VH-VL binders against Myotubularin-related protein 5 (SBF1). Designs and how they scored, part 2

Target 1, 134 residues: Myotubularin-related protein 5 (SBF1), of Homo sapiens (Human) (o95248r204to337)
Amino acid sequence: SLPVSRCSVALLFRQLGITNVLSLFCAALTEHKVLFLSRSYQRLADACRGLLALLFPLRYSFTYVPILPAQLLEVLSTPTPFIIGVNAAFQAETQELLDVIVADLDGGTVTIPECVHIPPLPEPLQSQTHSVLS
Below, E stands for the ipSAE of ESMFold2; O stands for the ipSAE of OpenDDE; V2 stands for 0.75 times the mean of E and O plus 0.25 times the DockQ between their complexes.

## First folded at step 2 (VH-VL)

Design p04 (framework fv_pimurutamab)
Fold by ESMFold2-Fast, scan of step 2:
Structure p04 (fold): chain C 134 residues (1-134), chain A 122 residues (1-122), chain B 107 residues (1-107)
Amino acid sequence: as target 1 above (134 residues)
Amino acid sequence: EVQLVESGGGLVQPGGSLRLSCAASGFTVSSNYVHWVRQAPGKGLEWLGVIYSGGSTDYGNEFTSRFTISRDNAKNSLYLQMNSLRAEDTAVYYCARDKGIAVAGTGWFDPWGQGTMVTVSS
Amino acid sequence: EIVLTQSPATLSLSPGERATLSCRASQSVSSYIHWYQQKPGQAPRLLIKDASNRATGIPARFSGSGSGTDFTLTISSLEPEDFAVYYCQQRSNWPLTFGGGTKVEIK
């Protein structure tokens, strides 16, 4: 299957690296909560689009909000899986989320909470994915 | 007034099927999450499943193959189709609104319907 | 799934006494615990949202506290209408789960 946007995928790998992107991919497949943080709204939109493109042709059926308004931050505490982007200006409000995987696009880090266990991509799929994306 | 009213409960033999209805008034089901929760006699509350504002559904692991949630937006109503019923499915079935914002909800239930009793017995 | 353990299973008290009900989570749920009251033959009623926020119409004698894995519902002075079963529920992770309930009964 072909990605919807190759450019958005490439940008995501440049910002987070292969290992982090694969963690987010596995998290989305296993119905976890994924939160992107960046000072740049364009970077948030690109990262969310890139993650959806990696899931193609699978359609993401849960909450998808690439740029969440500050007045709706309570959405982050919903029990359902999501892919959401929030401006890093509100990062302090996200630090107390205990079951949310936080991808800091500006810092290039992914933080997986203690209570969240993401299974590794099974071999040979993980090796094949690294080979294609490297 | 915001209300939910369940109907369709009754006595059914093991292996049988039953469809429950939940009629909403005072709010639009397509703008909220709505859940089904059951309670066996003398037991606690058990979350069964949800229909999201967008129409997608999720279920507790024990219910995925036998139970289906649907809705009719024109009638502002929800349905729970129950198949291959077992004695263990004997319970009061409630529908409940997940009040919050339309895109995610907040996971608390307010209001609840009055419940409808399903008895699975030979 | 996150398991919620409520204790005690039964609490026998007289009107005017303080009731303290516990809810323990198998994993941290931040402050994402709700409390419900259920009277015999009735549907549950929302009491407390997100650990400590009283729902509309709920009397001030009901209060909630806690964070992480340890949560408490307190009824400062029991009224006759407060004798009921109380359930906690988490919204931190899917699937949503309830505790087993605490029955507050008249002594």
Scores: ipSAE 0.006, ipTM 0.550, lowest interface PAE 12.2, mean pLDDT 84

Design p05 (framework fv_pimurutamab)
Fold by ESMFold2-Fast, scan of step 2:
Structure p05 (fold): chain C 134 residues (1-134), chain A 122 residues (1-122), chain B 107 residues (1-107)
Amino acid sequence: as target 1 above (134 residues)
Amino acid sequence: EVQLVESGGGLVQPGGSLRLSCAASGFTVSSNYVHWVRQAPGKGLEWLGVIYSGGSTDYGNEFTSRFTISRDNAKNSLYLQMNSLRAEDTAVYYCARGSYGDYFRSGAFDIWGQGTMVTVSS
Amino acid sequence: EIVLTQSPATLSLSPGERATLSCRASQSVSSYIHWYQQKPGQAPRLLIKDASNRATGIPARFSGSGSGTDFTLTISSLEPEDFAVYYCQQRSNWPLTFGGGTKVEIK
């Protein structure tokens, strides 16, 4: 529902901050691979839902798995874009991924690999979006 | 250069326990996925379980209650603790490495130990 | 679990002949099939990764193909050292599973 979507968006901004959320939004629009890490399954579900809510009314057409089972970590090697959440207990297993944007919900950081460039929103849209969300 | 060496196999009576060791050289177990695979005499290969680089473990459903994988990072070694052994557990037990640095891109057993034979019989 | 069926169970061939080994999956595994060779008294040896990529040091006579549920390992011209048991393995879903093996033996 709408109220649940709004809450998930608010939580995502609280966990990562405006700049990081905008980077993830642009990454999803430009068909990059986004991986959320958290010790909390609830936090993973909320973050993934929040990112999808930010894309509304656009439909996300690629792999979407808010909580990936440990047995299926090989899915992270897929050549297609994704939005996936993985419990931080398995973070060490994700360190070899060279083209994946990693959002650490517990640490409040987003790590963009050197080989990945996410274009910023064009001005004035970026400044306008930031001011609306602030 | 890069190798895995199993030890600890032998004859054990039904209902008994046995701990296998797997010593790694030329790579660090805490930076890799390392698996246990077994092979009954004249039969095919069967996956038992894995210890992930982070230290968490997973098992095939039929092995969860009787088998435990652990490691000692200081000794660069893995262990397989086997309890409540049955005649059908008679097999050669291998430890095997998932591909280093590209497990999520290729995910294959590129390095195998020589195997250690476990015989469960009275 | 995903079941892999290898056929035939036994191939009886002479050196110099072509060997074609089949691996069929009970559901789609994309291209996530690996092939291993096991010689008597030895541990398995990785031959092919992800359906078609030869592992380091593997001779060019070995090739793999296929996708979805149907996979093939081909040995273009058998050498004496190629008489062994061959296993396929899937990495698409956990638990990891192996096929029952195909024994390539001298006629």
Scores: ipSAE 0.008, ipTM 0.541, lowest interface PAE 11.2, mean pLDDT 84

Design p06 (framework fv_pimurutamab; at its last look DockQ between E and O 0.12; V2 from the best seeds 0.00; counts 0 for: pae E 13.4 > 2, placed apart)
Fold by ESMFold2-Fast, scan of step 2:
Structure p06 (fold): chain C 134 residues (1-134), chain A 122 residues (1-122), chain B 107 residues (1-107)
Amino acid sequence: as target 1 above (134 residues)
Amino acid sequence: EVQLVESGGGLVQPGGSLRLSCAASGFTVSSNYVHWVRQAPGKGLEWLGVIYSGGSTDYGNEFTSRFTISRDNAKNSLYLQMNSLRAEDTAVYYCAREGYYDFWSGSQFDYWGQGTMVTVSS
Amino acid sequence: EIVLTQSPATLSLSPGERATLSCRASQSVSSYIHWYQQKPGQAPRLLIKDASNRATGIPARFSGSGSGTDFTLTISSLEPEDFAVYYCQQRSNWPLTFGGGTKVEIK
């Protein structure tokens, strides 16, 4: 529900800050690969839900796995866009990902690889993002 | 030189509250993960919780309702608020820094404070 | 949560002897086991990280090995300062957990 999605969005902004969240929003819209890292399964679920809520009413049509099992880490090498969360205990297995945007929820940072270009948010997408937060 | 110094321990009655402090020097708390670990007299180590560089916290399941970790970046210090204390909470409480050796290392405690003793008794 | 079982609880040895300490995990932890030394009245000290990597300043007589569920800490020749309690810790899953400890004491 909307109240729950608003809470998830608020948590995402608290963890990463507005600039990073807007970068992730734009990355998802421009078909990039977004990987969330956290030692907390709850923070992974909340962050993925929050990003998905920011996209509403747009439907995310690519791979969406808020908590990826360690046995399925090969999925991270897929050529298609995704929003995936991985427990940071398995972070070493993600070190060869060259085109993946990594959002570290515990550290509060977003790392965009040099080869990835995230264009600035055009209107009305920025307005849409603000409407979800308001 | 990296140092962590705990303080605030003492004798408290069952059901009481106590706030422990951990003063850090030689590194910035807001740029590191810092943990609380406790040890009951004559017993082993028990992980209590962590505050991450981003400000989020995690706790062992038995501590989530009674204990809260916070920090004051201006004072480069972290705190452990303990409520509804029980005899079983009697322990030495350590703060410990998680060492950063590279991007892929994790959850190793490279520097510890000397600990502060909390005694919960009648 | 992952339970770590250390054995033996107490190891009685003389200086110069080899000490072998065991840590067994209730489920696979890959190589994500750290070892600590604690002397009486002192805070723990990091010895070995991720099963086999000695921490800075730790003497070569300390070594770690193992993967999956079975891990060992070996002290090749005990020095007087090595008589202490040793703890293993896993970082594979949250919450973080420690073993119950092995006390290495003078025979």
Scores: ipSAE 0.148, ipTM 0.721, lowest interface PAE 4.7, mean pLDDT 87
Fold by OpenDDE, look of step 3:
Structure p06 (fold): chain C 134 residues (1-134), chain A 122 residues (1-122), chain B 107 residues (1-107)
Amino acid sequence: as target 1 above (134 residues)
Amino acid sequence: EVQLVESGGGLVQPGGSLRLSCAASGFTVSSNYVHWVRQAPGKGLEWLGVIYSGGSTDYGNEFTSRFTISRDNAKNSLYLQMNSLRAEDTAVYYCAREGYYDFWSGSQFDYWGQGTMVTVSS
Amino acid sequence: EIVLTQSPATLSLSPGERATLSCRASQSVSSYIHWYQQKPGQAPRLLIKDASNRATGIPARFSGSGSGTDFTLTISSLEPEDFAVYYCQQRSNWPLTFGGGTKVEIK
């Protein structure tokens, strides 16, 4: 399981970059809502798996849905934290979400809403992490 | 009308480089996923890679080191940069748009260019 | 990568006959198989999406079936314009892969 986890984490860093991945990591730890977007279901699955791997050994206990069916898009309006993957075709619907961090895997971008404040990693962990992963 | 037009093919020596172009019309490249697929003479189809609407790319494992997909949004075109060309790279190269139909659809190529022929030979 | 094996390699039939083409995957691909038609000197054309859904503008004589590892493309009654090469393609896993193709030729 370790090699798979390493690959998933590395893939996530490669796709989004160190800064963005650390932001998502902190977001998940501080019980924020994280939404992944992509037309690639594999990319969605890999990204979600990668984020969970980063949280190890902590178990993520909130809503976790790597590929959310279109019929369940209302779940995105839940008040509870989540890690959810959604087909990028529904990007327009996600723009209406005011308190959800959106990671566009295809574009390699992370959008943090103005009202969402993610605490940074404490120093020197922040700098050390950047140094090791660079 | 959706159209894709490949160009840039020709004769090149082994070890050489070539950049193919795909000019799109009837749709915006930067708003779609567009793939490159090739076909050697008398052979089947081979997927090369994709450029997503966000600009990121994926490749077949065999092509990651030699091929690069890019695009020019102003020209509504994408490109395939091929380096260190080999005889086995001889093929017709197609660009193809990935269609979107519903939530579960994906990786189906609904529009193709006419293809451009690349011949790698001494 | 997932290997798609198409059979037969060549199918010789007459107009009006039924054509049955097979595509077998090296591992389960669920229903994530597309079918394409390619006529000589032309680019491929999308026929069937995800095992059984006809693409827009495709005649009703074309149908697809199957799940898991075994898939079939059927042409109920061959028209002269149907003599071509047919390819299956999977989207279950990366990289995307195609079958070797089946050539439907006139007897």
Scores: ipSAE 0.018, ipTM 0.672, lowest interface PAE 6.0, mean pLDDT 90
Fold by ESMFold2, look of step 3:
Structure p06 (fold): chain C 134 residues (1-134), chain A 122 residues (1-122), chain B 107 residues (1-107)
Amino acid sequence: as target 1 above (134 residues)
Amino acid sequence: EVQLVESGGGLVQPGGSLRLSCAASGFTVSSNYVHWVRQAPGKGLEWLGVIYSGGSTDYGNEFTSRFTISRDNAKNSLYLQMNSLRAEDTAVYYCAREGYYDFWSGSQFDYWGQGTMVTVSS
Amino acid sequence: EIVLTQSPATLSLSPGERATLSCRASQSVSSYIHWYQQKPGQAPRLLIKDASNRATGIPARFSGSGSGTDFTLTISSLEPEDFAVYYCQQRSNWPLTFGGGTKVEIK
């Protein structure tokens, strides 16, 4: 069986697909804001852990909150990069986040705002990341 | 040009089953959210469920046990399997594409098929 | 689930008149209401997204407003093609729900 960290990475790829996960990986590497949405707190925790595991051995130095409580939703308006999970029940309260990349774990989609540009992953890095996950 | 065409409607007895098809063109069903919505004769609209781009589904509360949404990516089509049909399931059944192109926009149905009629009666 | 109540059930007006259609939600839906038009024998057509944003190709005489629980669709000056049934739909919570409709008919 896979170690727990690899299980979280595998689940992330199963839920979002290779293209979407690589986009999130590039976004995290280039200091963008990543928001995970799901009705399941476990999916939120697993996805955030999976993205961090994919970044290893890089240490993520910005805001990391796998499950953001509703009382703290104002954190999403910070100018600082983040990886944050929010329960989809509060999706209406997260409207107007114009610079945030949103990963809908229940629908398996990633939405990149028009004003956000994520540089392409150089081919060697993309191939290495893909091979590790295969 | 975006188009959706429902088919497979007809007359069925109570307790029976029926499978509806929705053939899509001008977009890819595996990259979009597609919903089923029905309308009983002379009545309003009722949301049945959705299939997401990743293949997961959600249903209206009373439909979870009787209706199943699936798709065939090679045929660019999706299906509604309806079991244990009742007289109140008599309706026109639409498939509808979610216009998922704006920030935080969602669940607006920008393209609809013309519908297929299902009649449940003895 | 969220119940949407539309009123009036029927609105009888003449061309050129202003139509005001109400949609009330059983709990707050923020601004997450869509409006559709449906003519006899046709599928619904999207008019307004998220309370106030006109869909592509919708004439400016259609406008929407409201937030929370009370929403309004306004047709500033009715044209002959505007006589139809109008539905509101919420996207705040699953399951998605529609209102019962308001029929706008010619007087």
Scores: ipSAE 0.007, ipTM 0.547, lowest interface PAE 13.4, mean pLDDT 84
ESMFold2 (binder alone), look of step 3: mean pLDDT 92; pTM 0.941

Design p07 (framework fv_pimurutamab; at its last look DockQ between E and O 0.54; V2 from the best seeds 0.00; counts 0 for: pae E 8.1 > 2)
Fold by ESMFold2-Fast, scan of step 2:
Structure p07 (fold): chain C 134 residues (1-134), chain A 122 residues (1-122), chain B 107 residues (1-107)
Amino acid sequence: as target 1 above (134 residues)
Amino acid sequence: EVQLVESGGGLVQPGGSLRLSCAASGFTFSNYGVHWVRQAPGKGLEWLGVIYSGGNTDYGNEFTSRFTISRDNAKNSLYLQMNSLRAEDTAVYYCARERYYGSGSLNWFDPWGQGTMVTVSS
Amino acid sequence: EIVLTQSPATLSLSPGERATLSCRASQSIGSSIHWYQQKPGQAPRLLIKYASQSFSGIPARFSGSGSGTDFTLTISSLEPEDFAVYYCHQSSSLPYTFGGGTKVEIK
C-alpha cells in the first residue's frame, strides 16, 4: 500500500510540478472541488491516489471518485467538496463549472477559477517551500 | 498558416535506429499536443503515440519499448526516436496536431504533416 | 483496445451518386469519432469531427451522423475530387485507433 502510494505521489509531481501539486494539496485541505483530467485512466487513478497519499494521515471525508463514469457527470455540479477524475474525452462537458479546480494531467496545468481562493501554506511551510522553489 | 513538416526519413537496416523531426509553424506550439501516426504502404493509419503540451507521453502498446517521443518548444519541433527497427516498421510517418486546450474536445487531428518515408530493409 | 470496423472496404460509384460509409466500434464511444479523407501520396484531411460537426472549409455535401457504436459518413452527391480513401478515428480511449478505411472509387 505505502510503496504504491509513494509511487503515485512521484508521478503526480512529475506530471504537474511542485507548485501545482502544493496548490492541489492546499485546495483539498480547505475543502475545495478538485477535478483531474487525463486521457489515461491509469494517470487519473494515480493522481487521485497520489493526492490522498499527500493528505495522509488525514482522512478525506468527501466524495472521492478517481474515474467518474460519463453517466454521472452531473455529480461535478454538486456543492460539496470532491476529488474526482474524468477522462479528457468529456472535457467539453466540464468547461461550465465555475467553482472547480481543474488539474489537466496531460497538459501539466492547474486552473483555479476566479471565484476560488486557495490560502497560502501556513508558516513556516510557506517560507520553506519558497526557498526550495526559488 | 498553420503547418507541420516532417523530415528525417530514409533507408535503414533492420536493427538500426532513426530519429524523425516535425517542424511546427503558424501557431503557439507549446499549447498543443502533437501525435505520431504511421501508414505502411497500401495499408491503413496506425496511431503511434502523443506528447501533450505538458510534456507527458502516451504510446500504443506495441511501441512503448522501441519508440520515444520528445519535443523542443523553443525550436517548435517534435521528435520520434525509433530503435531496433524491423521490416514491419516500413511506413510513412505523419505528425499531427490535436485540438486540445480551450476548444472543447481534445481528439481530432488538424493539421497533418505531409509525412516522411521510412524504409527498413537489408 | 477499441476496434473500428469500416464497411464496405470499397465502394464503386459514379459522380453525382450518394455515398454512405459505415464505421462500427467494438464498444460505445459516445460521439468521439472523427472522419478523414486521404488521396494517394497525400496526408489525411479532417472532414467531420465529433461524429457530426463539419470542419471549417469542408463542402456541405459531407455530413456525419451516429452515436454510441454505429457511425455514418455521407457524401450527398459525389464530385470527381471525392474519390479517395476515408478513415474513421476514435478518441474515446487510449490507444487511439483508426478504422481500416473505405475506398471510394470511380465506376
Scores: ipSAE 0.046, ipTM 0.681, lowest interface PAE 6.4, mean pLDDT 85
Fold by OpenDDE, look of step 3:
Structure p07 (fold): chain C 134 residues (1-134), chain A 122 residues (1-122), chain B 107 residues (1-107)
Amino acid sequence: as target 1 above (134 residues)
Amino acid sequence: EVQLVESGGGLVQPGGSLRLSCAASGFTFSNYGVHWVRQAPGKGLEWLGVIYSGGNTDYGNEFTSRFTISRDNAKNSLYLQMNSLRAEDTAVYYCARERYYGSGSLNWFDPWGQGTMVTVSS
Amino acid sequence: EIVLTQSPATLSLSPGERATLSCRASQSIGSSIHWYQQKPGQAPRLLIKYASQSFSGIPARFSGSGSGTDFTLTISSLEPEDFAVYYCHQSSSLPYTFGGGTKVEIK
């Protein structure tokens, strides 16, 4: 990741933990839908930026919307991969999403639906990454 | 029984500092966000801030610079550090558990502690 | 921030009468409004969550209604223990805010 993005990446790890962040990283790489929820727009922006930074030097080519306007919540039903941030006030609109990984930035949790299978990082990369970040 | 018990209130001079505590019991403290709300004598309720289960915090706009919310999950305790106290900070300070559906982002408060009185006066 | 305006500020009624309390939001908040009761010398207690959802242990005489910007707490028949201050609270957006409260007092 770029030095300029170190803060956002570090923040993401602090908010969600190493395991969850790695899961989101793998999810994004394997073209899954990632939704961030928070009551803070700043937290949403930072989290999305952090995840994007982790993907460097790869360019994320799918839908990327750090703060989704309330008027566009229907976008969450898109069949294409995305990284989207939504205000937690609209969480009810996300509960019916069966194939979206939801990261609650406020609670510090990541929910992976049963139908979504995220491949783990290959060894020894996963173990090394976890060890270095711990 | 779910309980929250505030402590640490008392008399403090203007410009002073005070640290309030909230002891939680009867539930898995680490799984819940907890809030601070205060009430000046004869006045309404005022939201001060929250610390979420993940440890993140949010504050009312006027409190960000003077108040700090923290938690110790091992001690089932919530804290409110108040600095540069003013006369207008005189109030009963309540801690309240955040109740939620799903991930906990949509919330109400239940239960509330009994409150602890803080008096700022010279 | 979202401003919650409660009316009336004071409601003077007799036991057995119907009490209607209003809470108006400065913008639409869906159903993210909650009602609390506070008796003198006590902490607030949850009565209604999300505009109309009843809370276990709360008497059936308490009910809530409304959506968007206008919300109502109704006490169908006031009991002596119902004379207290009632607050509405929104959790739609930060910062969280409370209404100014309605004091239900005995006439």
Scores: ipSAE 0.015, ipTM 0.641, lowest interface PAE 7.5, mean pLDDT 90
Fold by ESMFold2, look of step 3:
Structure p07 (fold): chain C 134 residues (1-134), chain A 122 residues (1-122), chain B 107 residues (1-107)
Amino acid sequence: as target 1 above (134 residues)
Amino acid sequence: EVQLVESGGGLVQPGGSLRLSCAASGFTFSNYGVHWVRQAPGKGLEWLGVIYSGGNTDYGNEFTSRFTISRDNAKNSLYLQMNSLRAEDTAVYYCARERYYGSGSLNWFDPWGQGTMVTVSS
Amino acid sequence: EIVLTQSPATLSLSPGERATLSCRASQSIGSSIHWYQQKPGQAPRLLIKYASQSFSGIPARFSGSGSGTDFTLTISSLEPEDFAVYYCHQSSSLPYTFGGGTKVEIK
């Protein structure tokens, strides 16, 4: 509905591709931890807004920090779900995270840890989600 | 050996267009971000932009509308499409690799190509 | 964007002398600064990464220091091949920027 929100959703799909974005959408719906990495602060902010907009009308009630400062990186070890962005300059400090889904906005990849299971969307819902987003 | 070679420079009239190429060899091109940097005659270095391994781009403030960076990983090639050229675009244009180490960004340029000269003159 | 100011613009020195080149950032960039040497007709060459870490194969006479906003490249004893232009480059945020350069020339 909001033009800025639809632009952020479109950017998210262009950056990561449909399969990756749907994985992140399902991860957020099923209360997983999502970490975005990029050298661009603008790309971090846009991606976090895009994922949040994709969840509408659902209200996201967990930790949401589009740009996490370096002195607060210990937040990534919390047991609660989150959507957080971190500048890729600090990527080495995120490598020990065992249960965090990592979206590399610069490389265009999403890494899902082996210990994390994200259910796929049912076929009718997946097609409807595709048409709304295209 | 790791090598970058620019080509496609030359003389262009103001308002014209030019496409530069950068041929990569000696490394797995698809795994790296590649940048364009220019240097006007007798002047310093100016960063133009980057295309990442995944195909996303970032540009310097003045270049988002006139310049387009693209890559063809099958041909190990980086491109710079320059449109609406102005006299102040006269420069040597370098391509440069941003080194990656492991899964992290390394944030410096090595190697650089030797550069290709673009002259925009009435 | 982050502005890097290099000083002096020109250093006129003799072989064997110490060269001290300054680079100042308009805001804190931690240690995310890199130094390049450029000789006439050549592309830039990386000397120092992350303010103080020497790149492979660089002579020991080159060293870097500083953090935050103030950075220095030092050449402890100039050799004839060191007369060139030196640039600093910040990588803490986009757009990446370079300083205006310091030309080190023979007195």
Scores: ipSAE 0.013, ipTM 0.638, lowest interface PAE 8.1, mean pLDDT 85
ESMFold2 (binder alone), look of step 3: mean pLDDT 91; pTM 0.931

Design p09 (framework fv_pimurutamab)
Fold by ESMFold2-Fast, scan of step 2:
Structure p09 (fold): chain C 134 residues (1-134), chain A 120 residues (1-120), chain B 107 residues (1-107)
Amino acid sequence: as target 1 above (134 residues)
Amino acid sequence: EVQLVESGGGLVQPGGSLRLSCAASGFTFSNYGVHWVRQAPGKGLEWLGVIYSGGNTDYGNEFTSRFTISRDNAKNSLYLQMNSLRAEDTAVYYCARGLWSGYRNPFDYWGQGTMVTVSS
Amino acid sequence: EIVLTQSPATLSLSPGERATLSCRASQSIGSSIHWYQQKPGQAPRLLIKYASQSFSGIPARFSGSGSGTDFTLTISSLEPEDFAVYYCHQSSSLPYTFGGGTKVEIK
């Protein structure tokens, strides 16, 4: 599709690696809460766009805010799924979120809370993905 | 249990290059961001930069052109490549672990430091 | 960059006395301030993180407070091993910066 989508997807893999990107993909497909953290607004925008591009042709029907203003941090406590980016300056304010998957773009990590259960990829996709990664 | 051990310091001439190493043990190195911090003799602490668990880096503004941070997760090792060294770079160089994987972190464990002296 | 100003530069106190160390940020940093102790010839040691949270193994006499721009490290009753240099560090924005340090010395 669009060149900007391809660039965003490539950057997402560079920032987080294959395993983490697949975890985020599964989380979005199974209607979990995904929070991107970065000090760079460009990284936030690119990551959110990249995740949406990976979901194509599925339309994401829930809250999508690539750069959340500090005044709206309460949105992170919503009970509905989301894909949201927050500047890492507010990371401490996000530490007590118990049901949010946090993708730290600067750190290159994805933290899945103990209470969040992401189903494995449907067969044959899981087998194919495992074969590519191994 | 958590340990960080710096090495590679020494005497170098102005304009020279030096590579510092930091060996990590007692934790899953690949899950953490790791930082370089220096301290000139009798002076305070100065943050140099970080390499995050995913390999991305950020530097203090004055260090972006001369210093490069890298890591080798298979060897549990962190590196600082220092080029075009100046007398002002004389300092003890510490590696330090960020408490979380991201960038809004305290430094929870530090190495003992390695001394770099830039002098003719 | 965010500038951290520590005061006083030197505190001369006796064992058993209360020490109060200040750190002021040039702009609001929320609670993203951390305190370290450094003894001569040693690496810094984390004492307090996120303004008020004690790090593991740190004696209860150390406490932190403040938010926004004004932060305080308190040592309720100085022990002989507490005479050291103390640094504040902000992690709110890059580049990370440290204060100039406060030396707590024996009177």
Scores: ipSAE 0.007, ipTM 0.547, lowest interface PAE 12.1, mean pLDDT 84

